VHH binders against q9y6x5. Designs and how they scored, part 418

Target 1, 379 residues: q9y6x5
Amino acid sequence: LPPKLLLVSFDGFRADYLKNYEFPHLQNFIKEGVLVEHVKNVFITKTFPNHYSIVTGLYEESHGIVANSMYDAVTKKHFSDSNDKDPFWWNEAVPIWVTNQLQENRSSAAAMWPGTDVPIHDTISSYFMNYNSSVSFEERLNNITMWLNNSNPPVTFATLYWEEPDASGHKYGPEDKENMSRVLKKIDDLIGDLVQRLKMLGLWENLNVIITSDHGMTQCSQDRLINLDSCIDHSYYTLIDLSPVAAILPKINRTEVYNKLKNCSPHMNVYLKEDIPNRFYYQHNDRIQPIILVADEGWTIVLNESSQKLGDHGYDNSLPSMHPFLAAHGPAFHKGYKHSTINIVDIYPMMCHILGLKPHPNNGTFGHTKCLLVDQWCI
Key: E = the ipSAE of ESMFold2; O = the ipSAE of OpenDDE; V2 = 0.75 times the mean of E and O plus 0.25 times the DockQ between their complexes.

## First folded at step 19 (VHH)

Design ja2 (framework vhh_7uia_1; at its last look DockQ between E and O 0.86; V2 from the best seeds 0.69)
Fold by ESMFold2, look of step 19:
Structure ja2 (fold): chain B 379 residues (1-379), chain A 124 residues (1-124)
Amino acid sequence: as target 1 above (379 residues)
Amino acid sequence: QLQLVETGGGLVKPGGSLRLSCVVSGFTFSSYAMAWVRQAPGKELEWVSSISGHGGSTYYEDSVKGRFTISTDNAKNTLYLQMSSLKPEDTAVYYCARVHYVYHSGRWEPFDYWGQGTQVTVSS
């Protein structure tokens, strides 16, 4: 029986929600498996980049998905949430489902994970759903479990993506205990449904399951706006991405654009590309624009129009509010073990180990995850 | 032909016991997980218990855990559900089913073959 792995993401699940809200089903999952309390994600702390970092083990500068909105100056191509299917954007890395299904007698399945409906290196997930946010979690789970149970060659790697609690975190803010308690209870019920479905199908004892997220969420406010239009005229630049990390393509000399922006707000750092802090690993890709603006936590960069969001993410990856968690259960994992922190790029080499795959060159460190695994000496 | 045949239902007092049997023919019994599913009057189908085809890992819905035991006899191609400490709320038609997805009525369903069902009634 080949090892099997289901990777699940609940978008925007901040690590400290586990302390501050009740999760009877998730806590049972953790009790019988492992928990990593904080996962240090990659800058910028946005959805597409961090989901691709999980499945490639690479920093954003290395895998090429550097934001949710991108521009390539050489080809003049644009990437956005609604224009994300061109393999050009994804081809700078090889995600784990491609490597997996190219092995003899193995296939991969996907329910909505970013990139799984794109033919990356001319290879699309063996079974997949086209992205559609109207499809319920139950339908996504049903397709994934159908593919895990019925497919030949067997599905050995599967992914499942859900938009919450990110969508509600943006709407209400993470500090809204009443609304977030209801949202997070619904998510815990979905985790309970997942575990019950796997038990009903007889899959629970032999399937490795990772439940994780891409980033957290921080509280925003109408009192914490940075009005970019008050500092610089639109004619001097092209705006590639806005908040909380703005990507600025100058139309005039970039030093002139930099000088117009550097004193715009004490709550925003302005970087020329070569001056981006080395700890971000966010410099060596042509898709990173010549100037970036990084808002302080909880601040929103706006044009002449005010923001309606009460929560956001994308900030400095050193911020605990940007960090998700990781929980895992299955034959590869210890029972009842808690670990303080790993880097999000460490998940990829761990998954490759579980599946018996040779990892591509990556930024992860297998040693950081050894203590989670039953077949490794924790030293 | 592939068949699943349940027996062992009946009327029993609260606190009593019954053993349901499901005799299977027409497929390799040990290659599939098997399940018991029940339907009380006017209610939706409810998963009760499953057993994996290899190694006998067993799973139970929370309300029956500790009272019901699922098992198999591979030599007889028979699935069992031993029910004890029965309650009026356990009153239902009990079906055995094979775990394998089938496309039906516009969606994938997790059970492709069902028995005819056996009535269990728990009443004074």
Scores: ipSAE 0.710, ipTM 0.912, lowest interface PAE 1.4, mean pLDDT 94
Fold by OpenDDE, look of step 19:
Structure ja2 (fold): chain B 379 residues (1-379), chain A 124 residues (1-124)
Amino acid sequence: as target 1 above (379 residues)
Amino acid sequence: QLQLVETGGGLVKPGGSLRLSCVVSGFTFSSYAMAWVRQAPGKELEWVSSISGHGGSTYYEDSVKGRFTISTDNAKNTLYLQMSSLKPEDTAVYYCARVHYVYHSGRWEPFDYWGQGTQVTVSS
């Protein structure tokens, strides 16, 4: 039987939640599988970029999803969570579900993973759900497991996405123990439901399952605001993305805009596009705007408005608060093994290996995940 | 033409044992996972145990782990559920079901064929 893989993402699940809260179902999942405690994600540490990096193995500058909000100056197109269906934005890379879908006697399935309801390179998953936040996890799970069990050609790769604990992290802040405990309990219960469902269907031992996330969450405060209106007039620029990484499109001379912003706050770094630090791998794409602002951890860039978010993400990808985790179970993985850290782009070549797919050129390193796999030698 | 027939239910005291059987006709176990599901009075259907088509993997609900054993006899086309250390909470109608999704009543259901069920009552 061909290998099968289910990739699950709980949006905004910060890695250290595992240390600070109880997850009996997830811990049981880990006990029978593997854990990577910290996954270094890509900069910007936002939902669309990182989910696409997981399934392409590419940094943002390479796969072209450089933010949750984008602007292309040539075509004058805009990208956002409410406007993400144009293949134009996705076609700079080939995600793993497309690669899998194009193989003989294989198909892909998706439940609301970013980009899965868009034809990419004229290929769309054989089975997918249009994104709808109102659809329950149960319904998503039911469809995914149905496709995994009954499809012809068989579904060999599936993905499942859920919006929590990100939404709650934004609302309550990650340091709200009372509310976050409740939210994370629900997440653990959902993991329990997932495992139970797979066992019920007789899929558990033969299905590879990865549970991961795209980013973490940091605590924000009304006391830590950077007001751009105090530094520059709105008429001088167009805001493409706001916080914690602002993308600035100057309407006047770029240097003038830069000079007005460079000293705006001691808690914000201002970069011309060509001066963006190399470690971000966030430079070589036309969709990156001429100036970017990067707020320090926990600081929020605002206009002349009050922020309602008590938690946020998108900060420096070296910050532990931005890091998700990865847990996995199945015939491809060891049992009871824990690993300290990998890069998020390393997930792609690992998944390709598990599925027997030839990976497209990518930025991942297969060697970083070898210790997780039973068929590899661990260095 | 497919049929599942459960037997083996009855009245037993707490701590007792029962062995349920499900005779299958019209298909082969090796092609499908099989499951036991139960429904207690006034409660929803609850998954109890599953066995993979090849018979190599068995799964149990947490509440029955260590007490129940699912197995198959291919030569007899029979699914079994060995129940031990029974508790009053185990009182229910027990159904055997074939694991195969079917669209019904507006949604996909994981089981396409069921038996008529067998009553298990655990009481002192």
Scores: ipSAE 0.545, ipTM 0.854, lowest interface PAE 0.9, mean pLDDT 95
ESMFold2 (binder alone), look of step 19: mean pLDDT 81; pTM 0.805
OpenDDE, second read of step 20: ipSAE 0.350; ipTM 0.778

Design ja20 (framework vhh_7uia_1; at its last look DockQ between E and O 0.80; V2 from the best seeds 0.70)
Fold by ESMFold2, look of step 19:
Structure ja20 (fold): chain B 379 residues (1-379), chain A 124 residues (1-124)
Amino acid sequence: as target 1 above (379 residues)
Amino acid sequence: QLQLVETGGGLVKPGGSLRLSCVVSGFTFSSYAMAWVRQAPGKELEWVSSISGHGGSTYYEDSVQGRFTISTDNAKNTLYLQMSSLKPEDTAVYYCARVHYVYHSGRWEPFDYWGQGTQVTVSS
């Protein structure tokens, strides 16, 4: 049988939730497989960019999904959560499901992973669900397992996306033990349902399963606001994205806008595009605006001093609070192995190896994941 | 024509044993996962055990793990469920089912063919 892989994301699952909450089902999954305790994700630590980095192995500047809100000055196009289906935005890279389904006797399936309902390079996932947050996890799982079990040519790569714990992390904050305990217990039950479904279908032993996430979550507060309106008049710039990384398109001389912003708050770094730290790998794309503002952890950039969120993400990717985890089980993976850290871009070349695919040029390092795999020397 | 025929049900005392058999015809037995599913009186269907179609990997729901054993004889196209340490809670109609999705009533269901069922009763 050809190698098969199911990639699962629980959005906003901070790595240290594993130590601070009980996950009997996920812990059993880990015990019989592998764990990477911290995955260093890409800057900015937002949903669309990091999900695309997982499946392309590229930094955001290279794959072109540089934020959840974007503007392209040449085409005058806008990208947002509600306006994300134009292939223009996605075509700067080739995600793994496209490469996979172009192989002989292979297809790909998707239950709402970002980008899978878009025809990227004129190729859409062979089987997919249009994004709809009202569709239950159980229905997503049922469709994915139906496609894995029934399809001809066989589905060899499948993705499954779930919005929690991100949605609740924003609403309550990661430090709300009462609400987050309830939310995380539900997620652990869903992981139990996933494993039981795969066992019931006879798929468990020969299907490789990766459970991971795109980013973590940090606590916010009404006491930690940066009022942009107090520093600069709206007439001087166009606001492309606000918080915690603001994307500023100057309407006047860029240096003048920079000078008005540079001392706005001690809790915010202001960068001209060419001065963005090299460690972010966030400079070489026209969709990155001429000035960005990067709030300190837990600080919120606002226009009117009000914020309804108690948790947020998007901050510096060196922050442990922004890091997710990765767990995996299946014939390609060791059993009972724990690894401290990898880069999120390393997941792509590992997945290509498992599936026998030639990776496109990417920023990942296959050697970083060798110790997870049974067919590799661990060095 | 696909057929699944269960036998081996009956009355047994708590702690007893039974072996259920399911003879299949009309498809390549080894290319499909097969399952046992049960329904107690007034209750919904409950997955019991599965065996993969290639390599023979076996899986059990938690309440029967260690007490039930699923197996196949590919030469006879027969699926078995060896049940031991039976409890009154195991009383149900037991169905043999083929794992393959079928579209029914607006949703995909994981079993496309079922046997007629065999009654297992565990009573003192």
Scores: ipSAE 0.674, ipTM 0.903, lowest interface PAE 1.6, mean pLDDT 94
Fold by OpenDDE, look of step 19:
Structure ja20 (fold): chain B 379 residues (1-379), chain A 124 residues (1-124)
Amino acid sequence: as target 1 above (379 residues)
Amino acid sequence: QLQLVETGGGLVKPGGSLRLSCVVSGFTFSSYAMAWVRQAPGKELEWVSSISGHGGSTYYEDSVQGRFTISTDNAKNTLYLQMSSLKPEDTAVYYCARVHYVYHSGRWEPFDYWGQGTQVTVSS
């Protein structure tokens, strides 16, 4: 039987939640599989970029989804969570579900993973759900497992996405123990439901399952605001993305805009595009705007408005608060093995290996995940 | 033409044992996973146990783990559920079901064929 893989993402699941809260179902999942405690994600540490990095193995500058909000100056197109269906934005890379879909006697399935409801390179998953936040996890799970079990050609790769604990992290802040305990309990219960469903269907032992996330969450405060209106007039620039990484499109001379912003706050770094640090791998794409502002951890960039978010993400990808985790179970993985850290782009070549797919050129290192796999020698 | 017939239910005291049987006709076990599902009075259907088509993998609900054993006899086309250390909470109608999704009543259901069920009552 061809290998099968289910990739699951719980948005905004910070890695250290595992240390600070109880997850009996997830811990049982880990006990029978593997854990990577910290996954270093890509900069910007936002939902669309990181989910696409997981399934392409590419940094943002390479796959072209450089933010949740984008602007292309040539075509004058805009990208946002409410406007993400144009293949123009996705076609700079080939995600794994497309690669899998194009193989003989294989098909892909998706439940609301970013980009899965868009034809990319004229290929769309054989089975997918249009994004709808109102659809329950149960319904998503039911469809995914149905496709995994009954499809012809067989579904060999599937993805499942859920919006929590990100939404709650934004609302309550990650340090709200009372509310976050409740939210994370629900997440653990959903993981329990997932495992139970797979066992019920007789899929558990033969299905590879990865549970991961795209980013973490940091605590924000009304006491830590950077007001751009105090530094520069709105008429001098167009805001493409706001916080914690602002993308600035100058309407006047770029240098003038830069000079007005460079000293705006001691808690914000201002970069010309060509001066963006190399470690971010966030430079070589036309969709990156001429100036970017990067707030320090826990600081929020605002206009002349009050922020309602008590938690946020998108900060420096070296910050532990931005890191998700990865857990996995199945015939491809060891049992009871824990690993300290990998890069998020390393997931792609691993998944390709598991599925027997030839990977497209990518930035991942297969060697970083070898210790997780039963068929590899661990260095 | 497909049929599942459960037998083996009855009244038993707490701590007792029962063995349920499900005779299958019209298909082969090796092609499908099989499951036991139960419904207690006033409660929803609850998954109890599953066995893979090849018979190599068995799975159990947490509440029955270590007490129940699912198995098959291909020569007899029969699915079994060995129940031990029974508790009052195990009282229910037990159904055997074939694992195969079917679209019904507006949604996909994981089981396409069911038996008539057999009553298991655990009482002192």
Scores: ipSAE 0.647, ipTM 0.888, lowest interface PAE 0.8, mean pLDDT 95
ESMFold2 (binder alone), look of step 19: mean pLDDT 80; pTM 0.804
OpenDDE, second read of step 20: ipSAE 0.638; ipTM 0.887

Design ja21 (framework vhh_7uia_1; at its last look DockQ between E and O 0.93; V2 from the best seeds 0.00; counts 0 for: pae E 2.1 > 2)
Fold by OpenDDE, look of step 19:
Structure ja21 (fold): chain B 379 residues (1-379), chain A 124 residues (1-124)
Amino acid sequence: as target 1 above (379 residues)
Amino acid sequence: QLQLVETGGGLVKPGGSLRLSCVVSGFTFSSYAMAWVRQAPGKELEWVSSISGSGGSTYYEDSVKGRFTISTDNAKNTLYLQMSSLKPEDTAVYYCARVHYVYHSGRWQPFDHWGQGTQVTVSS
């Protein structure tokens, strides 16, 4: 029988939450499997880009989902969380569920993972849920496990997405111990529900499960604001994305716009597109705007309005506060093994290996995950 | 044509033991995972234990772990639940169920066939 893999994402689960809060269910999951303590995600450290990097093994500049909000100057199209259904945005890469779906005697399933309700390369998962934030985790879990158990051809790859603790992180800030404790307890309970469901169905020992996240969360404050209106008039540019990485489309000479912004704040780096640091792998895509602003950790770029968020993400991907974790369990993984760090793009070749899929060209390194796998030599 | 019949329930004192049996007809265990579930008075249905179709994997709810043992005898087409160190909170009707999703009551349900149940009462 072909191997099966369930990929689960809890949005905005910062890696160090594992150190600062109690997770009885998750810790039990880890005890019986593996843990990567820190996953270096891609820049920008936002939801859509990083979820697509997980399932493609590509940096943002390569897979084309470069932000949660995008603009294409040629087609004049816009991308946002409320407008993400156009295959135009997704077709620059092939996600793993498509690769899997195209194999014989295999199918894919998805519960609200970004991009899974869009036909990519004219292919969509045999089973999927349209994104709806009002749908409970239980219902999502029920559908996913139903498909894993009853489908023909069998579902061999499935994704499950949940919006917490990201939403709460934004609302309360990651340093709010009282509120975040409550939220994270709920997350742990959901993990408990997941494990129990799999055990109930007799799938636990034979199913590979990865629990991960796309990014972390940093504390923001009203005392740490960068007001662009103090530096440049709104008439001189179009704002494509705002904070903590602003994408600027100049309406006047780019150099003039740049010069007005370059000294706007000591807590913000301003880059022309060609000068974006190489380490971000965020340059070689037409969807990246001519100027980007990158706020320092914990700083918020605003216009005249005050930010309502006490936590945010999207900052430099080298910051520990931006890093998620990865835990895994199943026949492909060791038991009781902990690893310090991998790159988020490394997950893709690992998943391909587990599923016996030929990976598309990608930026991941399979060698970085070998120690997690029982069938590999760990040097 | 599919039938599940539970037996073995009864009254037992705390700390006692019972062995439940479920005789299956109309299908083969090797093709399906099987489960025990229970329902206490005024409470919701609760999963107790599962066994994979191959019989190679067994799973238990945390509250019964170490006390209950699920097993099968393929030659007899019978599912078992050995219960030991029984507690008053174990009092319930116990059902054997075949693990297979079916659409019912507006949603997919994980069990498509059930027995009539057997009463287990733990009391001093």
Scores: ipSAE 0.732, ipTM 0.915, lowest interface PAE 0.7, mean pLDDT 95
Fold by ESMFold2, look of step 19:
Structure ja21 (fold): chain B 379 residues (1-379), chain A 124 residues (1-124)
Amino acid sequence: as target 1 above (379 residues)
Amino acid sequence: QLQLVETGGGLVKPGGSLRLSCVVSGFTFSSYAMAWVRQAPGKELEWVSSISGSGGSTYYEDSVKGRFTISTDNAKNTLYLQMSSLKPEDTAVYYCARVHYVYHSGRWQPFDHWGQGTQVTVSS
C-alpha cells in the first residue's frame, strides 16, 4: 500500500544522446511515462556532488560534497575516490534515504549510489551494497528487486547506480559515434532488463521509477590543454583538484598566486573565492578553496601536457553538454508527457512528495516538477 | 502445506490452443504475484507471463504477447494460461510459480515455490 520509488542513475548520460543514438527500450519507457529533456545540474558538474544534490535538494556549498577531491582546512581532512567513507564529509546534509527510514514501517535499499554505504548521521541505508565497480548490473538489480519484494519493514525507497556511459564517455569521447553507439546500446539493453525484471515480479505498474543521471560529457582534445606548470611553480600552491575545475590552496600570498594565474590561458577563468559568480552557488563552504580555475568547455588543465581522457565533465553548469535527462514511469507520473527542463535540486522535493515525506530545507522548487505528477494541477 | 499443481498440457498441432491451470493451496493466493515459467528441452528456464496479486496487471514476454493470456480465479485459487496460435518453439514444460525471493544455491531467486510442471508439445 505505501508509495514506492526506485531512483536509477546511469552516470554521465548526456541529454542529447537521446536524439543522437537509438534507445528502443528507453524510448518505450519514456512513451509510457514522462521525460524531462534537460536537467540543469549543479556546479561543479562532477559525480559525487551531483549525486548528493539529487538526494538532498541542495547546492554543493550547502551539502558539503563540493568536488570529487576535497580538502577541509578546519579539520585538515582529505576526500578522494579512494577515501570517501568518513561520515564527516557527508554529514552537512540529510539524504532522502535517511529521512525515509525515520518513517514508521519503512526502510531504504541501495545498490551503490554515492554515499549509501556511509553511516550519515549514524544512519546507513537499511539494505545496501558496498561500492565495488566489478559488481554487474544484473547483480545490483537482483539485490534491489529482492529488497523491494521481500523486506520487512518494506523498502519504499531504493537507489541503483551504474558507471556507464560515464566511463566510456571519458575513454572515447561523446563524438566517437562507433564506440559510443555500442556502449549506449548496452545501456539501453540494461534498461530493458530493468523493466522486464519489474514486470516479471509484478511490480511495474505500482512502483515509481526515475531514470536519470548526474551530468553529461564534452569532447576533449590534445589540442586543448592548459599547462599550469608554464604559468606557476608547483611549489607556490597545493593542488586539491585539477581538471576541469582546479582547486588551488596558495602556499604564498594569495594575491601573488592569483596574479601568476590570471593570464595563464584565455580558455580558463581564474576566481578568487569571493569573486566566484553568484549563479554557481559555489562559495559558502570551507571546502571550496581560495582560488579556483574553471576551464572552458573541452579544455583540460594539465601539469605535464598529456591527457588520457577524450571526454570530460565538471564544467560550467550552464553548458548543455553538462546536462543529463530525467525519465520516469509509475503511478505518480503522467504518461507520454515531455517537459523541457528542471533543476537537478528540484528532484528531491518531487521525490519527497511522491513518498509522502516532509522535505528538509533545500534549494529545490516543487512547482518546477508538478506538471510531471498526476496528483497535481498543471492545466 | 503449500502446493501448486499444473494441469492442461498435451500434444497440439501448430496454430492450436491449450489452457493451462494451476491450482494453489496453503497461502493467500491474491497476496502474491504469480508467474508462468517454461523450460524447453535442454534449455534454461524462461519467464513467460506474470499477473499481480490483485489480478489487474498482466505482463508477457515478447514472443508470447498477443497469443497467451494469463488470468486468475481467486474464488477457485487457480491461475490460468490461455495459449493460442501455438508454435513449435512453445514446446516446453510449463511451471506455475509464486513470486517471492528465496535464497537458494548461493543466490537470491525470484520464485520460492513451483509446481511439478505440465508438458506442452507443439508438433505436426
Scores: ipSAE 0.608, ipTM 0.882, lowest interface PAE 2.1, mean pLDDT 93
ESMFold2 (binder alone), look of step 19: mean pLDDT 82; pTM 0.817

